# VHH binders against Mechanosensory abnormality protein 6 (mec-6): the designs that were tried, part 29

Target 1, 343 residues: Mechanosensory abnormality protein 6 (mec-6), of Caenorhabditis elegans (o01811)
Amino acid sequence: DLNKRVYNHTPGPCRVLTDNYKGTAGMTYVESQKRVYITLGYGRAHDLKTKTGIAFYKTNRTDGRSQQEMYDLIEMTINWNGYEYKKEFIPTGIDSYSSSNGRVLLYVINAHPNHQCIHFFQIVESSKLNHRKAICDPSFSSLQDIAVVGPDRLFVTNMAAFGRGWAQILEFSLQTGQGAVYYYDGSKLSTAASSLIAPTGIGYDAKRRILYVGSMIRESIFAYKVAKDTTLELLYEMMLLTSPIGVFVESKTGDIWIAAHPVIHESAWHYTHPENQNIHSPSQILRIRIQEEGNSWVTTEPYANDGATISASSSVVFTDEQMLIGSSFGRLLHCDLTHSYIT
Short names: E, the ipSAE of ESMFold2; O, the ipSAE of OpenDDE; V2, 0.75 times the mean of E and O plus 0.25 times the DockQ between their complexes.

## First folded at step 15 (VHH; framework vhh_nb_b201)

Design r02 (from k02 with T104P; at its last look DockQ between E and O 0.64; V2 from the best seeds 0.68)
Fold by ESMFold2, look of step 15:
Structure r02 (fold): chain B 343 residues (1-343), chain A 120 residues (1-120)
Amino acid sequence: as target 1 above (343 residues)
Amino acid sequence: QVQLQESGGGLVQAGGSLRLSCAASGFTFSSYWMGWYRQAPGKEREFVATISSDSYTYYADSVKGRFTISRDNAKNTVYLQMNSLKPEDTAVYYCARETYLSGPTGMDVWGQGTQVTVSS
């Protein structure tokens, strides 16, 4: 429906954590540190003038900070270790691995049109990233998101054969299956799933070994079983009737949080005119609880906005009764959850 | 079958050096982070060092600057060079392989251990 309307609601009080960047596209929660890491500046991939970087939000509200400081972001310093293409860095999809020995690894999609890569970092000291390496493959044309299944073992989505422009618009209009999920096994990159229609967000449920992959054009989440040899077996499709962009899986419950664009044609115009303040894309956050794998699930909608407060929601994290919402070209929101029914 | 075999332990005077080796077999060694852990008498097993397939390292604070982890992917071997040894480094040292698919945790394969004893 070309005349869809979005009715605004929130799960509790919300505030803007930052609007200093054109894009707060990706987020990951690191429980061992009580931090949400956020990628900044995705709009630069769409020719907006913005700084890029990575910051974190501290989720611990009882650590002695003032109420004003509770919502501060702390920007990371990146030690590139001589990496030649550091100025071609537009971070977007992000995920992490934490070990019991205190080591924390961070894996970041570089969406720069001329340098599509997966960057490997180690978090060191309180706010520094040490760059380890980048994996850049000729098949990377439209990298979107990343899900970690072990140390240096990860899946990434590549949305389309064409990275942007009229060719990509035509590709989506014809609904050709030009997208893929790639797998990195610690040494080599391989194709884990091919012929996908606009894969976007990706999230992993480690307890159930299920990989969830969003399809923007099909308005669905595909669930894959991850076999012991890391091959993917398609289990089922959850039709959402909204375009999933970001996927977050709660480690404890297995609940699936989705950042979605409910009005696809408004999303399309927003992406082609990201600097135009009169062109918005509504923002929606869904939560899905699986009742019976493949057969039944319950969907709730903790957040929806017509685009006036936040446009084109692209990522979501829920932790410690807090929800963060990132967006493709704009603000980062934080909401307190005050309803016991939002779990 | 997956196996890890440590060697190189022994007695050494304080301030001395030892090099531990761990030979691995039965898996794709170059795809895994490998680590060293140790266990002193009456204490829990504790982390010492770990190394990625591309030789990026992470150390426990107590050994940083004194111990060096390295690997030889052609020989399927991980090493721990221990310098400036102290009596508190006395322990059984274990080689380990880091797990995947099981969520964020530690190691799924352990060696039998090698004793390191540092005399005053």
Scores: ipSAE 0.604, ipTM 0.853, lowest interface PAE 1.9, mean pLDDT 87
Fold by OpenDDE, look of step 15:
Order: structure tokens, then sequence, then C-alpha cells
Structure r02 (fold): chain B 343 residues (1-343), chain A 120 residues (1-120)
């Protein structure tokens, strides 16, 4: 894609929420709290000197807050409950479970290069998390994203045999299919899908029937039917002609929102030189609307940027006519979407 | 077939104790959060307690400090130890399996219930 170009456009007013964390890769929306929880570890996962943690953004705009307060991020305090490897916590992929009883659980990928795990948290106060446990497995080499099926049951994507660097780039170039989707049932880890080419973002539909898995290298979204026994059956592939990184499924509409890297060679260069502030790569947000018949879809592009405003978009959340865009090494962006644009 | 069967209910005096059991069958028990609910006459069913596969527990405020939920994955059984029982604890107690995210009430499998009556 050497000649591929990205043309800047926005769906409405956009603003930078923060540029301080050098990476906001993971987001999950908790509707009951009207909060988006955001992981702040992607930069650190690529050896950038930056603070890591989990923060949240309040999506409700009618709570009497000032204009400035409306766009503040609030960092969560983590009670690690004696967890010995807390210093190795580099949070990236994230999803959540909300019970009917009001409890909220967060499931977070630790992208530490030598100790990749999935961490389980409970939200216990407004800005406090209790760490419950972490599960680690030798098969975790490049964990990317999480899709929660139920309490402590989740799918997780493992992108490649190599975690990062030129070896990973080579692996991608060869398309050896070393990626996988793993399933954790609360006690055991199993392989739900294997021989995948660079699986990245993952999302579960509102009806909890279809699992969407992005493939960075194939530039596609794969739709899997999830059986009652959590086995996956491939239904179809949606070609995007862009590299999906983050996947968000809107609960109300079933729309699939994609954060993508539209120019792979620029992204690759950026990922090999993340410390260089002069290097950037384009960002792109797509919305896929599945038609009622279920066998067709319409793809739109609410947002695109050459990298000057936001570089290497990696996550997206849409709710209440607003969109958050996370990036691999830089900014978190907030955009207001006009109703006319998203309908 | 997926089934839950409660036992251990009965009549007890205020201040007394009961231990409820719920035997599960037809599914991978260790993969699910299990919970207890109760329904008093003329009232809606209410949450009592829930427990994760690794025995992480949650309680309703009304039972904290008095009730203890536990489980034995090897026996496919979840328990509810009820101490310091009060007349207001009188209800039919139901065991339930926590469902997927799309579950209507958060629980997709219920037992038939066991009656607990606490006399003054």
Amino acid sequence: as target 1 above (343 residues)
Amino acid sequence: QVQLQESGGGLVQAGGSLRLSCAASGFTFSSYWMGWYRQAPGKEREFVATISSDSYTYYADSVKGRFTISRDNAKNTVYLQMNSLKPEDTAVYYCARETYLSGPTGMDVWGQGTQVTVSS
C-alpha cells in the first residue's frame, strides 16, 4: 500500500483528551456506570517511558460538570492485594462484565513482553479496583484484545508467535498463521480458533451469538458463530481493505466500530520507531452496519486522519453520539458525532 | 440436562443456623459463577450471594456477616451457610447459575427452591 493515502475528515468536533500517556490502546464501555475504562499501557509495552494504569471517562454530560470536567480522565487506584508482579503490569486490551446485581468486573491484558497475562479486577469504589487474580499461559505471546462471554469467561486474541519487533514483522510478511483465539472458561484455557493471521481486535455482538475478530494482515473482520458450548464456527469474512486493530460492537444497534491502520507500511515503520516523535502513521475509524437480512453490510468511515492529530488509532468506543479514539503511542481523542452523519 | 437442586431448608428459630446445598448437573460447574436468591411471600426475588469459580464472593448488604457462600467444584455443589437467622430471612431460597452477558436477569438456570422459615 505504498501509494495509499488518507484524507482527513471528522464526523464533528474533535478534541484531544490527553497526550500524556503515550498510548491508550484498550477501551471498554460500562453502560450501567456511563463510563469508558481506558488502559494506559500500550506505549510502555513498546518500551516507551510512560506511566501505566487504568483510567475512565464519564460519558454522561448532564451531571452538572464544568466543560473542563466533562473531558477529564480519572485514574483508577489499584489494590493489588499482595500480587507479587504488580510492577510488571502493562495494561492494553480490556473488556468488562456487568452483573444484574450491580457488580462490574474488568478483564485486562498485561502486555509485558516476558510475562503476558490476563488480569481480573473488581470495581469496588468510584475510582478503585481490587485485583482478584491473573492467569498466565506459555501460549500467550502477543495478546491483543478480550471479549467477555460471561463472568470470568472470555475470548482473547493472540496475534503472533513473536511479541514485537522485526521478527514479528517478518512473521506477518510470511503470513504463517500463528495467531489464535483462546477461550478461558473460568478455570481452563482452551483454543477456540487457530492458524489465524494476525488476529487483533475482538468484539461480541449484543445478542451474544456472533464473535467478530479482526485480522490486521488480511485486512478483514471474521464473523464467528458462537455455539452454546463456546465453540466457534466461521460464518463469513468482511473485507475492509484496511488493517483492523480495535473492534467495538455497539450494544444498541449491533454496529461494528473499527479502529484501523489504513497504511500498513507507515504503521510498521512507526511501530519500529515509536520513540521518534517525528514518525507518525494514519488513523481510521470504520462503522459496519449489518443489514436486517444478516448477509449484507454497509461500511462507512466516520473518521480519518493522516496522523497529525492522532497517530495509529488502536481502539474505539461509540456511545451517545460521541466517539473515543485510542492510539498506540499517543493521544486519546474525543469526537462529537452529528446525528446526520451516523444515521 | 442442566439442573440445579436445592436442599437443606426447613424451620429454624430466630438466631439459629441452616446450611443450604445446591447440587448441579448437566454442565461444567467450574465454568460458572453460582448464586443464591430468595423470594419472600409478596415480595420480589432478591439477590443473596454469588461466588466465582475461584471462590470470590459477593453478598447482599442484608446478609453480610451472617451468610457465607462457598462451593466445591469437585462435587458440583454450592453452599449457603446461614447464621444468625432472622424472621425477615424467611423465604424460598433458589440456587442459580450466572448466565452470559445477554442473560435477561443475569441467571439462566434456576433450581426449584427450598423453603426457609425463621420463627420468632
Scores: ipSAE 0.784, ipTM 0.896, lowest interface PAE 0.7, mean pLDDT 92
ESMFold2 (binder alone), look of step 15: mean pLDDT 87; pTM 0.880

Design r03 (from k02 with T104D; at its last look DockQ between E and O 0.65; V2 from the best seeds 0.56)
Fold by ESMFold2, look of step 15:
Structure r03 (fold): chain B 343 residues (1-343), chain A 120 residues (1-120)
Amino acid sequence: as target 1 above (343 residues)
Amino acid sequence: QVQLQESGGGLVQAGGSLRLSCAASGFTFSSYWMGWYRQAPGKEREFVATISSDSYTYYADSVKGRFTISRDNAKNTVYLQMNSLKPEDTAVYYCARETYLSGDTGMDVWGQGTQVTVSS
């Protein structure tokens, strides 16, 4: 859409949790800890000067912290255990697995242009990560996001056959469908879905066994049934008419939250000139409630911004009446949700 | 069919050692996290140790430094080496396979258990 307008609104009071990093691109919620983990510094993949790392936000408002401390981010210390390429780490897509025995695993996509990998961590102590291993495959050209379906069992999206440059631009223009979803089964990587057009965000509804995959170019979410043997059966397509970048699925309700770019050419302009403080891209958050699988759903828009407050939204989490919005090159936003349109 | 069979339990004096084995069949063993749990009479079943497909380990605090979980993917077997045993370690020990797909955080397949008794 060449003449699309964005009407700013919020679901309640909002605040900036951090503006100290060039990118707060990915987030995952760990219910057992009441923490949102955030990846920091995606802008380094585009030559911006920024620190990279992983931090968390504590969602529990009644844990006795002061009002100022309630909005703090706590940075994680990474024990790399001798991993040679630790300086080539630009974290972005992220998801987690919590076991009943107290083990919490964290899976992180490395967006470094020369080291596209999936990194496997265990969360230890209050604020440490133990690096377990990395999976780096020649087919990883444009890894975007990750959805965990079990311990060391995960799906990842690879957006395009070409990682950047003219070939990638042509690929998107022709809509040749060279994107894929890969599956890692704990030992081997395989292709779970192929011929996809710019797959981006991915989220898993464990209760319904449905995997949602966004397509940036088709402006849609595809719903796949995940079979017992982890093969994917396409169920339907939800046309959004906006470009989904991040997907978050509420564990209790199955509601689908989407971080989206409503004006993709303004996002492309921002992407090509990330260093320019005067270039912004609109940011949008959608919430989809399924009423009848495949036939009926209700879409609401809890947040929209023309890019002045937050640009190029890339991730969203909702929990405990709170919403966090991450962005590809900028700030992390936190909003409280009022009861006026949630209940 | 999916099966787990424990062996190696028995009676041992405090300070001694035992090695438990769990033979697995009916599934792709090398792709799963495997674990050991234990249950004393009148108590709830409790976590002991777990091991990933690539041999990354995680232990309950009560057994760290004394117990070692390991696996042999060629034999489809997971082991628990128990050293410096204490009377508090007396329990039925169960081998288990970790769940996936459902969002459950527990185990979906259990063995029948093997008794470990540590005498003072």
Scores: ipSAE 0.645, ipTM 0.870, lowest interface PAE 1.6, mean pLDDT 86
Fold by OpenDDE, look of step 15:
Structure r03 (fold): chain B 343 residues (1-343), chain A 120 residues (1-120)
Amino acid sequence: as target 1 above (343 residues)
Amino acid sequence: QVQLQESGGGLVQAGGSLRLSCAASGFTFSSYWMGWYRQAPGKEREFVATISSDSYTYYADSVKGRFTISRDNAKNTVYLQMNSLKPEDTAVYYCARETYLSGDTGMDVWGQGTQVTVSS
């Protein structure tokens, strides 16, 4: 894609929420709390010197807050409850479970190069998390994203045999299909899908029937039917002609929002030189709307940027006519959207 | 067939204790969060407690410090130890399996319930 270009456009007013964390790659929306939880670790996962952790953004704008407060991120304090490897916590992929009784759990990928695990947290106070447990497996080599099925039940994407660097780039170039989707049932890990080419973002529909899995190298989204026994059946592939990284499924509409790297060679260069502030890669947000008949879809591009405003978009959340865009090594962006700008 | 069966209910004096049991069958018990709910006459069913596969627990404020939920995965059984019982704890207590489906009560399988009556 050497000649591929990105044309800058926004769906409405956009602003930078933060530049302080050099990576905001994971986001999950908790509707009951009107909060977006954001992981701050992707930069660290690529050896950047930056703070790691979990923060949240309040999506409600009618609570009497000042304009500045409306765009503040609040960092979570983590009670690790004696967890031995707390210093090796580099949070990236994240999803959540909300029970009807108000209980909220966060499931977070630790992207530490030598100890990739999935961490389970309980939200116990407004800004406090209790660590519950971590599951680790030798098959974890490049964990990317999580889709929660239920309490302590989740799908997780493992992108490649190699975690990062030139070896990973080579792996992608060869398209050897070393990626997988794993399933954790609360006690054991199993393989739900294998021989995937660079699976990245993963999202679950509101009815928990269809699982969407992005493939960075195939430039596609795969839709899987999830059976009662949690087995996956491939329904169809949606070609995007861009590299999906983050996948968000809007609960109300079923729309699929995608954060993508539209120019893969520039992204690759950026990922090999993340410390260089002069190197950037384009960002792109797509929305896929499934038609009522269920056998067709419409793709729109609410946002695109050459990298000057936000580089290497990696996550997206849409709620209440606003959009958050996370990036691999840089900014978190907030945009106001109207339906007229998206259609 | 997926089934839950409660037992252990009865009449107890205020300040007394009861232990409820719920036997599960027809599914992989160890893979599910299990919970207890209760419904008093003329009131809506309310959450009491839930327990994860690895025995992480969550309680309603009204029962914290008095009730303890536990489970034995080998026996496919979830328990509710109720101490310091009050008349307001009088209700039919239901065992339930937690579900992932949105828009539901959060539970997809229910037992028939067991009556707990606390006298003054």
Scores: ipSAE 0.416, ipTM 0.744, lowest interface PAE 1.7, mean pLDDT 91
ESMFold2 (binder alone), look of step 15: mean pLDDT 87; pTM 0.878

Design r04 (from k02 with T99D; at its last look DockQ between E and O 0.70; V2 from the best seeds 0.69)
Fold by ESMFold2, look of step 15:
Structure r04 (fold): chain B 343 residues (1-343), chain A 120 residues (1-120)
Amino acid sequence: as target 1 above (343 residues)
Amino acid sequence: QVQLQESGGGLVQAGGSLRLSCAASGFTFSSYWMGWYRQAPGKEREFVATISSDSYTYYADSVKGRFTISRDNAKNTVYLQMNSLKPEDTAVYYCAREDYLSGTTGMDVWGQGTQVTVSS
């Protein structure tokens, strides 16, 4: 819709947590640590000069830190353990697994155009990552996001058969459905769903065993039941009329938070010209509460911006009355949720 | 049909060493993290160590530097090498398979246990 306008609003006071990286694309919440982990530097995959890495934000506002320290990001140090392609690391999609014994695992998509991989890390000490291994497969052409369903058990989205260039543009224009969801079972990779149209964000509701997969071109979220053998059965489609990019599922409520691009052509130009400050893509955050599976849900919009404050929102996390918004090429935003109608 | 069977327990003097084994069957062993837990009389079961299919490890603080978990995927077996044993290591040691799509306790299959007694 060429006449679509974005009406700016926030769920409460917002601030920039960082503007020092070209991209804060992915986030995951680790409740056992009260931390949000953020991937940094996605813009390097689009030829922007930026550092890449992983940092975290501490969500506990009453842990004795000063006002200045409360909004600090703490960068992780990565022990690569001799991994030869560490310079080709452009982290984006991210998810985690926490066990009751205190072990925390982190799984990160590498968006490097020539090194599309899933990296496996163990979080050790306070701020160190030990690299375990990378899974790289020739079918990985445009990895987008990752959802963890168990230790070393993950679903990943691959948006298109062609990872870049005019071939990918033709693929989307024809709507041929060349995207897929892949599943890693701890030892081997398989195809969990195929013939998908531009799958993007992915999130898992462990209590209901439902996997939510966004489709950028269909402007929808697909809900899949995850069987005990980890096969996927399509349950229904939620049409959003906006392009979902990131998906976050609240563990307690099952509510679904979506980072979305409401104006697809502005998003397309932003991605082709990420260095140009005059080319914005609006940022939108939706919250969906399922009323009756497959039949009804309530959608609210906690955040919307025309792109001036944050462009091309790509991820969202909500916890403890706080919302974080990541973006493909820019800022990381933090908002307090102070009005009850949003939550 | 999933089964875990520990062996290798026994009596050992303080400062000594012991190697526990756990034979696994009925599942794709190479796809799971495996772990060791222990339970002393009158106490709750406590975590000791866990290992991934690619041999990445995580240890309880009380055993770091003294115990080593390892695995042999060809034999479907996980091991616990216990060195510098202390009387407080005396417990029944259990092998466990980590939760696969289950949220009950973090471990969904347990062995029968093997007794380790450290005398001084």
Scores: ipSAE 0.590, ipTM 0.841, lowest interface PAE 2.0, mean pLDDT 87
Fold by OpenDDE, look of step 15:
Structure r04 (fold): chain B 343 residues (1-343), chain A 120 residues (1-120)
Amino acid sequence: as target 1 above (343 residues)
Amino acid sequence: QVQLQESGGGLVQAGGSLRLSCAASGFTFSSYWMGWYRQAPGKEREFVATISSDSYTYYADSVKGRFTISRDNAKNTVYLQMNSLKPEDTAVYYCAREDYLSGTTGMDVWGQGTQVTVSS
């Protein structure tokens, strides 16, 4: 994609929510709370000097907040309950479970280069998390994203054998298919899918029937049918002609929102030089609407940017006509959708 | 074949204690969050407590400090120790398994319930 170009456009007014964090790679929307939880760690995972943690954005616009308050992020306090390796916590991928009893659980990928794990949190107060446990496995080499199946049950993507750097880039270039989707059933880890080429974002439909897995190198989304025993059957591949990084499935419509790197060679360069402020890579948000028959879809592009406003989009959340766009090493962007992309 | 069976209910005086048990069968018990709910006459069923597979506990505010949920995975049993019981704790107590099925969150398997009556 050496000659590929990105043309800037927005779906409506956009604004930077925060530029204080170098990376907002993971987001999950908790509808019961009207909050988007955001991980702040991707920059640190790539050795940038930045604060790590979990914050949330309130999506409700009618709660009497001031204009400024409306766009504030609130950082969560974590009670680590004596967890020994709390200093090695570099949060990236995140998803949530909302119980009918009001309990909300967060599942977070720790992208520490040497200790990649999945951490389990319980929201106990408005801005407080209790750390429950972490599961680690030698197969965790490049964890990317989480899709919750149920309480303490989740799919997780492992992108590559190598965690980062030029070795990983080489691995991708060779397309050796060392990626996988793992499944944790609440007690043990298993392989749900293997021999994948750079699986990245993962999203689960609201009915928990279809699992969508992005492939960065293949520039596609794979739709899997999830059986009752959580086995995966590939249904179809949606070619995107862009590299999906983040995947968000809208619960109400079933629409698939994708944060992508439209120019992969520029992204690769950016990822190898994240400390260089002069290096950026384009961002792209896609919306895929699956048709009723389930094997056709309409793709729209609500947002694209050459990297000047937001570089290397990595996550997206859509709710209530607003969109949050996370990036690998930079800004968190908020956009109002004033144009209709639904036909 | 998946089923839950509660036991241990009865009549107790205010301030007394009672221990409920729930025997599970037909599924991998150790992989599930288990919980207790209760329903008083004329009221909706309400959450009491839940416990994770690794024994992390979560309680309703109304029972915090008084009730303790625990589990024995080897016995496929979840327990509810109820101390300092109050008349308002009178209800049918139900054991439940928490899961997520086809877009439905919450408890997907319920026991028949056991009656707990706390007299003044």
Scores: ipSAE 0.787, ipTM 0.896, lowest interface PAE 0.7, mean pLDDT 92
ESMFold2 (binder alone), look of step 15: mean pLDDT 86; pTM 0.876

Design r05 (from k02 with G35S; at its last look DockQ between E and O 0.66; V2 from the best seeds 0.00; counts 0 for: pae E 4.8 > 2)
Fold by ESMFold2, look of step 15:
Structure r05 (fold): chain B 343 residues (1-343), chain A 120 residues (1-120)
Amino acid sequence: as target 1 above (343 residues)
Amino acid sequence: QVQLQESGGGLVQAGGSLRLSCAASGFTFSSYWMSWYRQAPGKEREFVATISSDSYTYYADSVKGRFTISRDNAKNTVYLQMNSLKPEDTAVYYCARETYLSGTTGMDVWGQGTQVTVSS
């Protein structure tokens, strides 16, 4: 039905953590630090004026902070170590690796249209990032998201063969399947899956070694088994009837959280006119619990909004009875699930 | 079969030097981060140094400036040059491979160890 409607609901009290950036597109949770890292400023890739960078939110509610400080974002300082293209940095997809010897690494997709790259950072001191290197392959035309499977070992989604223009429009209209998942093994990049239709969010369940990849156009999540040699074996497709954009996998339960766009044509208008405050895209968060691998799962919808409060949800994190929702061009939300039935 | 074998340990006087080697086989060595750990009698195994596939190095505070980790990808070997040795450096030194894919966060393959004894 062309006239889809979104019934607004929340899983608990929600608040705006920030409205100061044009985009809070990607997030990753680092359990050892009790921090959610957020990428800021995706709107610059769509010609909006905004600051770009990386910040974190501290999830520990009992660490002695005042009520005013409890919801602060803390911006990271980046030491680029002489990297030439540091001014062409529009961070979006992000994931992390925490080693047993205390190192915490961040891997960040640069969505700058002329500098599509994967940036490798180490977190040092309390709030500083040391840039180690960038991988900037000619095949990177529309990088979306990243999933880490080891130190400097990662999968990335590339949504389309063409990053912009009439060729990409034709590609999506014909559903030709020119998207890919690439794998970086610590030294070389390879194609892990090809002929995919608009792959977007990606998340990894390390305990079960399953990689989940969203398809915006198919409105589905694909589940891949990750073999020891890192080849991907397609296990099944979960049809959602909504366009998945961001994927978060709970490390304890394996539950899958999806940031999704339920009305794709409204999302398309929002992305072409991100500066227009009257053009909204509904935001939806799904939670999927696998009952029987490949055969049975339960899907619930903890959050939905018609776009007035938050448009174009692009990422989600759930931890410690808290849910954060990021968006492509706007606000970052925090919802308190302490008294929620769904926690 | 993935294997790591350390060598180069021995007895040395305080202030002296040793170079440890770790020969690797059964995997694409150049793609992996490699580490040295050590374990003194009655203590837990502790981190010494790590080298990434692109030769970024990380050291425990107790060895910074004295130890140097390096790798030779052509020989599938990682090295630990230990200078200005102290009696506190006495331990069994282990080479390890860092991975996440096999269900173990951090180190998934360990060598058998080589004894380093520093006499005062």
Scores: ipSAE 0.251, ipTM 0.679, lowest interface PAE 4.8, mean pLDDT 86
Fold by OpenDDE, look of step 15:
Parts: structure tokens; sequence; C-alpha cells
Structure r05 (fold): chain B 343 residues (1-343), chain A 120 residues (1-120)
């Protein structure tokens, strides 16, 4: 894609929520709380000197807050409950589980290069998390994203055999299919899908029938039917002609929102030089609407940027006519969307 | 077949204690959150307590400090220790397996329930 160009456009007014963190790789929307929880670890995962943690954004705009307060991020405090390896916590992929009894659970990928795990948290106060446990496995080499199936049951993507660097780039170039989707059933880890080429973002529809898995290198989204026994059946592949990184499924409409790297060679260069502030890569947000008739869909591009405003988009959340865009090494962006644009 | 069976209910005086048990069969018990619910006459079923596979617990405010949920994965059993019982705790107590239903926490398997009656 050496000649591929990105043309800047926005769906409405956009603003930078924060530039204090180097990387906002993971987001999950908790509807019951009207909050988007955001992981702040992607930069650290790539050896950038930055603070790590979990924060949230309040999506409600009618609570009497000032304009400034409306766009503030609130950092969560974590009670680690004696967890020995808390210093090795580099949060990236994230998903949530909402209970009808008021409980909210967060599941977070720790992208530590030598100790990749999935961490389980309970939200106990407005801005406090209790750490419950972590599951680690030797097969975790490049964990990317999480899709929750049920309480403590989840799918997780493992992108590659190599975690980062030129070795990973080479792996991608060769398309050796070393990626996988793993399933944790609450007690055991199993392989749900294997021989995948660079699986990245993963999202589950509201009915928990279809699992969408992005492939960075194939520039596609794979739709899997999820059986009652959590086995996966590939239904179809949606070619995007861009590299999906983050996948968000809108609960109300079933629309699939994708944060992508539209120019992969620039992204690759950026990922090998994340410390260099002069290096950036383009961002792109897509929306895929599945038609009622079945196996057809319409793809739109609500947002694109050459990297000057936001570089290397990696996550997206859409709710209540607003969109958050996370990035691999930089800014968190908020955009207002007009009805005319998203119809 | 997936089944839950409650036991241990009965009549107790206010301030007394009971221990409920729920025996599970037909599924991998250790992989599920297990919950207790109760339904009093003329009232809706309400959440009481839940416990994760790793024994993380969560309680309704009305029973905090008095009830304790626990589990034995080797025995496929979840327990509810009820102390300092009050007349308002009178209800049929149900054991349930927690799962994901329509985007929220739900219970897909229920026991038949066990009657708990607390006399004043």
Amino acid sequence: as target 1 above (343 residues)
Amino acid sequence: QVQLQESGGGLVQAGGSLRLSCAASGFTFSSYWMSWYRQAPGKEREFVATISSDSYTYYADSVKGRFTISRDNAKNTVYLQMNSLKPEDTAVYYCARETYLSGTTGMDVWGQGTQVTVSS
C-alpha cells in the first residue's frame, strides 16, 4: 500500500480528550453506568515512558457538568489485594460484563512482554477496582483484545508468535498464520480458532450469536457463528482493504465499528519507532452495517486522519451520537456525530 | 441433564441460623458463577448472593454481614450460611447458575427452591 493516501475528514466536531498518555489501546462501553473504560498501557508495552492504568469517560452529557468536566477522564484506583506482579501490569485490550444485580466486571489484557495475562477486576466504587485474579498461559505471546461471553468466560485474540519488533513484522510479511482465538470457560483455556493471520480486535454481537474478529494483515473482518458449546463456525469474511485493529459492536443496531491502520507500511514504521514524535501513521474509523436480508453489508468511513490529529487509531467506541477513538501511542479523541452522517 | 437441588431450609426463630446447600450436576460446576435468590410471598424474586469460581463473593445489601456464600467445587455444591435471621428473610430460596443472557447477567438454570421460614 505504498501509494495509498488518507484524506482527512470528520463526522462532526472532534476534540482531544487527553494527550497525557501515550496510548489508549482498549475501550469498553458499560451502558448501565454510561461509562467508557479505557486502558492506558499500549505505550508502555512498547517501552515508552508513560503512566499506565485504567480510566473512564462519562458519556452522559445532561448531568449538569461544565464543558471541561464533560471531557475529563477519571483514573481508576486498583486494589491489587496482594497480587505479586502488579508492577508488571500493562493494560491494553479490555471488555466488560454487566450484571443485572449491579455488578460490573472488567477483563483486561496485560501486554507485558514477558508476562502476558488476562486480569479480572470488579468495580467496587465509582473509581475503584478490586483485582480478583489473573490467568496466564505460555501460549500468550501477543494478546490483543477480549470479547466477553459470560461471567468470567471470554474469547481472546493472540495476534502472533512474536510479541513485537522486526521479528513480528517479518512474521506478518510471511503470513505464517500463527495467530489464534482462545476461549476461557471460567476455569480452563482452550483454542477456539487457530492458524489465523494476525487476529486483532474482537467483538461480540448483543445476542451473543456472532463473533467478529479482525485480521490486520488480511485486511478483513471474520464473522463466526458461536455455537452453544462456544465452538466457532466461520460464516463469512468481510474485506475492508484496511487493517482493522479495534472492533466495537454497537448493541442497539448491531453495527460494527472498526478502528484501523489504513496505511500498514507507515504503521509498521511507527511501531518500530514509537519514541520518535516526528513519526506518525494514519487513522481510520469504519462502520459496517449488516443488512436485514442477511449476507450483505454497507461500509462507511466516519473518520479519517493522516496522523496529524490522531496517529495509529487502535480502538473505537460509539454511543449516543458520540465516538471515542483511541490510539496506539498517543491521543484519545472524541467526536460528535450528526444524525445525517450516521444514517 | 443440568440440575440444581437446594436443601437445608426449614423453620427457625428470629436470630437463628440456617445453612442452605445446592447440589449441582450435569455441567462443569467449577466454571460458573453460582447465585442464591429468594422470593417472598407476594414479592418479586430478589438477588441474595453470588460467588465466582475462585470464590469471589457479592451480596445484596439486605444480607451483607449476615449471610455468607461459599462453594466446594470438589463436591459441586454451593452453600449459603444464614446468620442472624429475621422474619423478613422468610422466602423460598433458589440456587441458580449464572450466565449471559441478552447482554446482561442472567440465570439459565434454577433449582426447585427450599423454604425458609423465620418466626418472630
Scores: ipSAE 0.803, ipTM 0.905, lowest interface PAE 0.7, mean pLDDT 92
ESMFold2 (binder alone), look of step 15: mean pLDDT 86; pTM 0.879

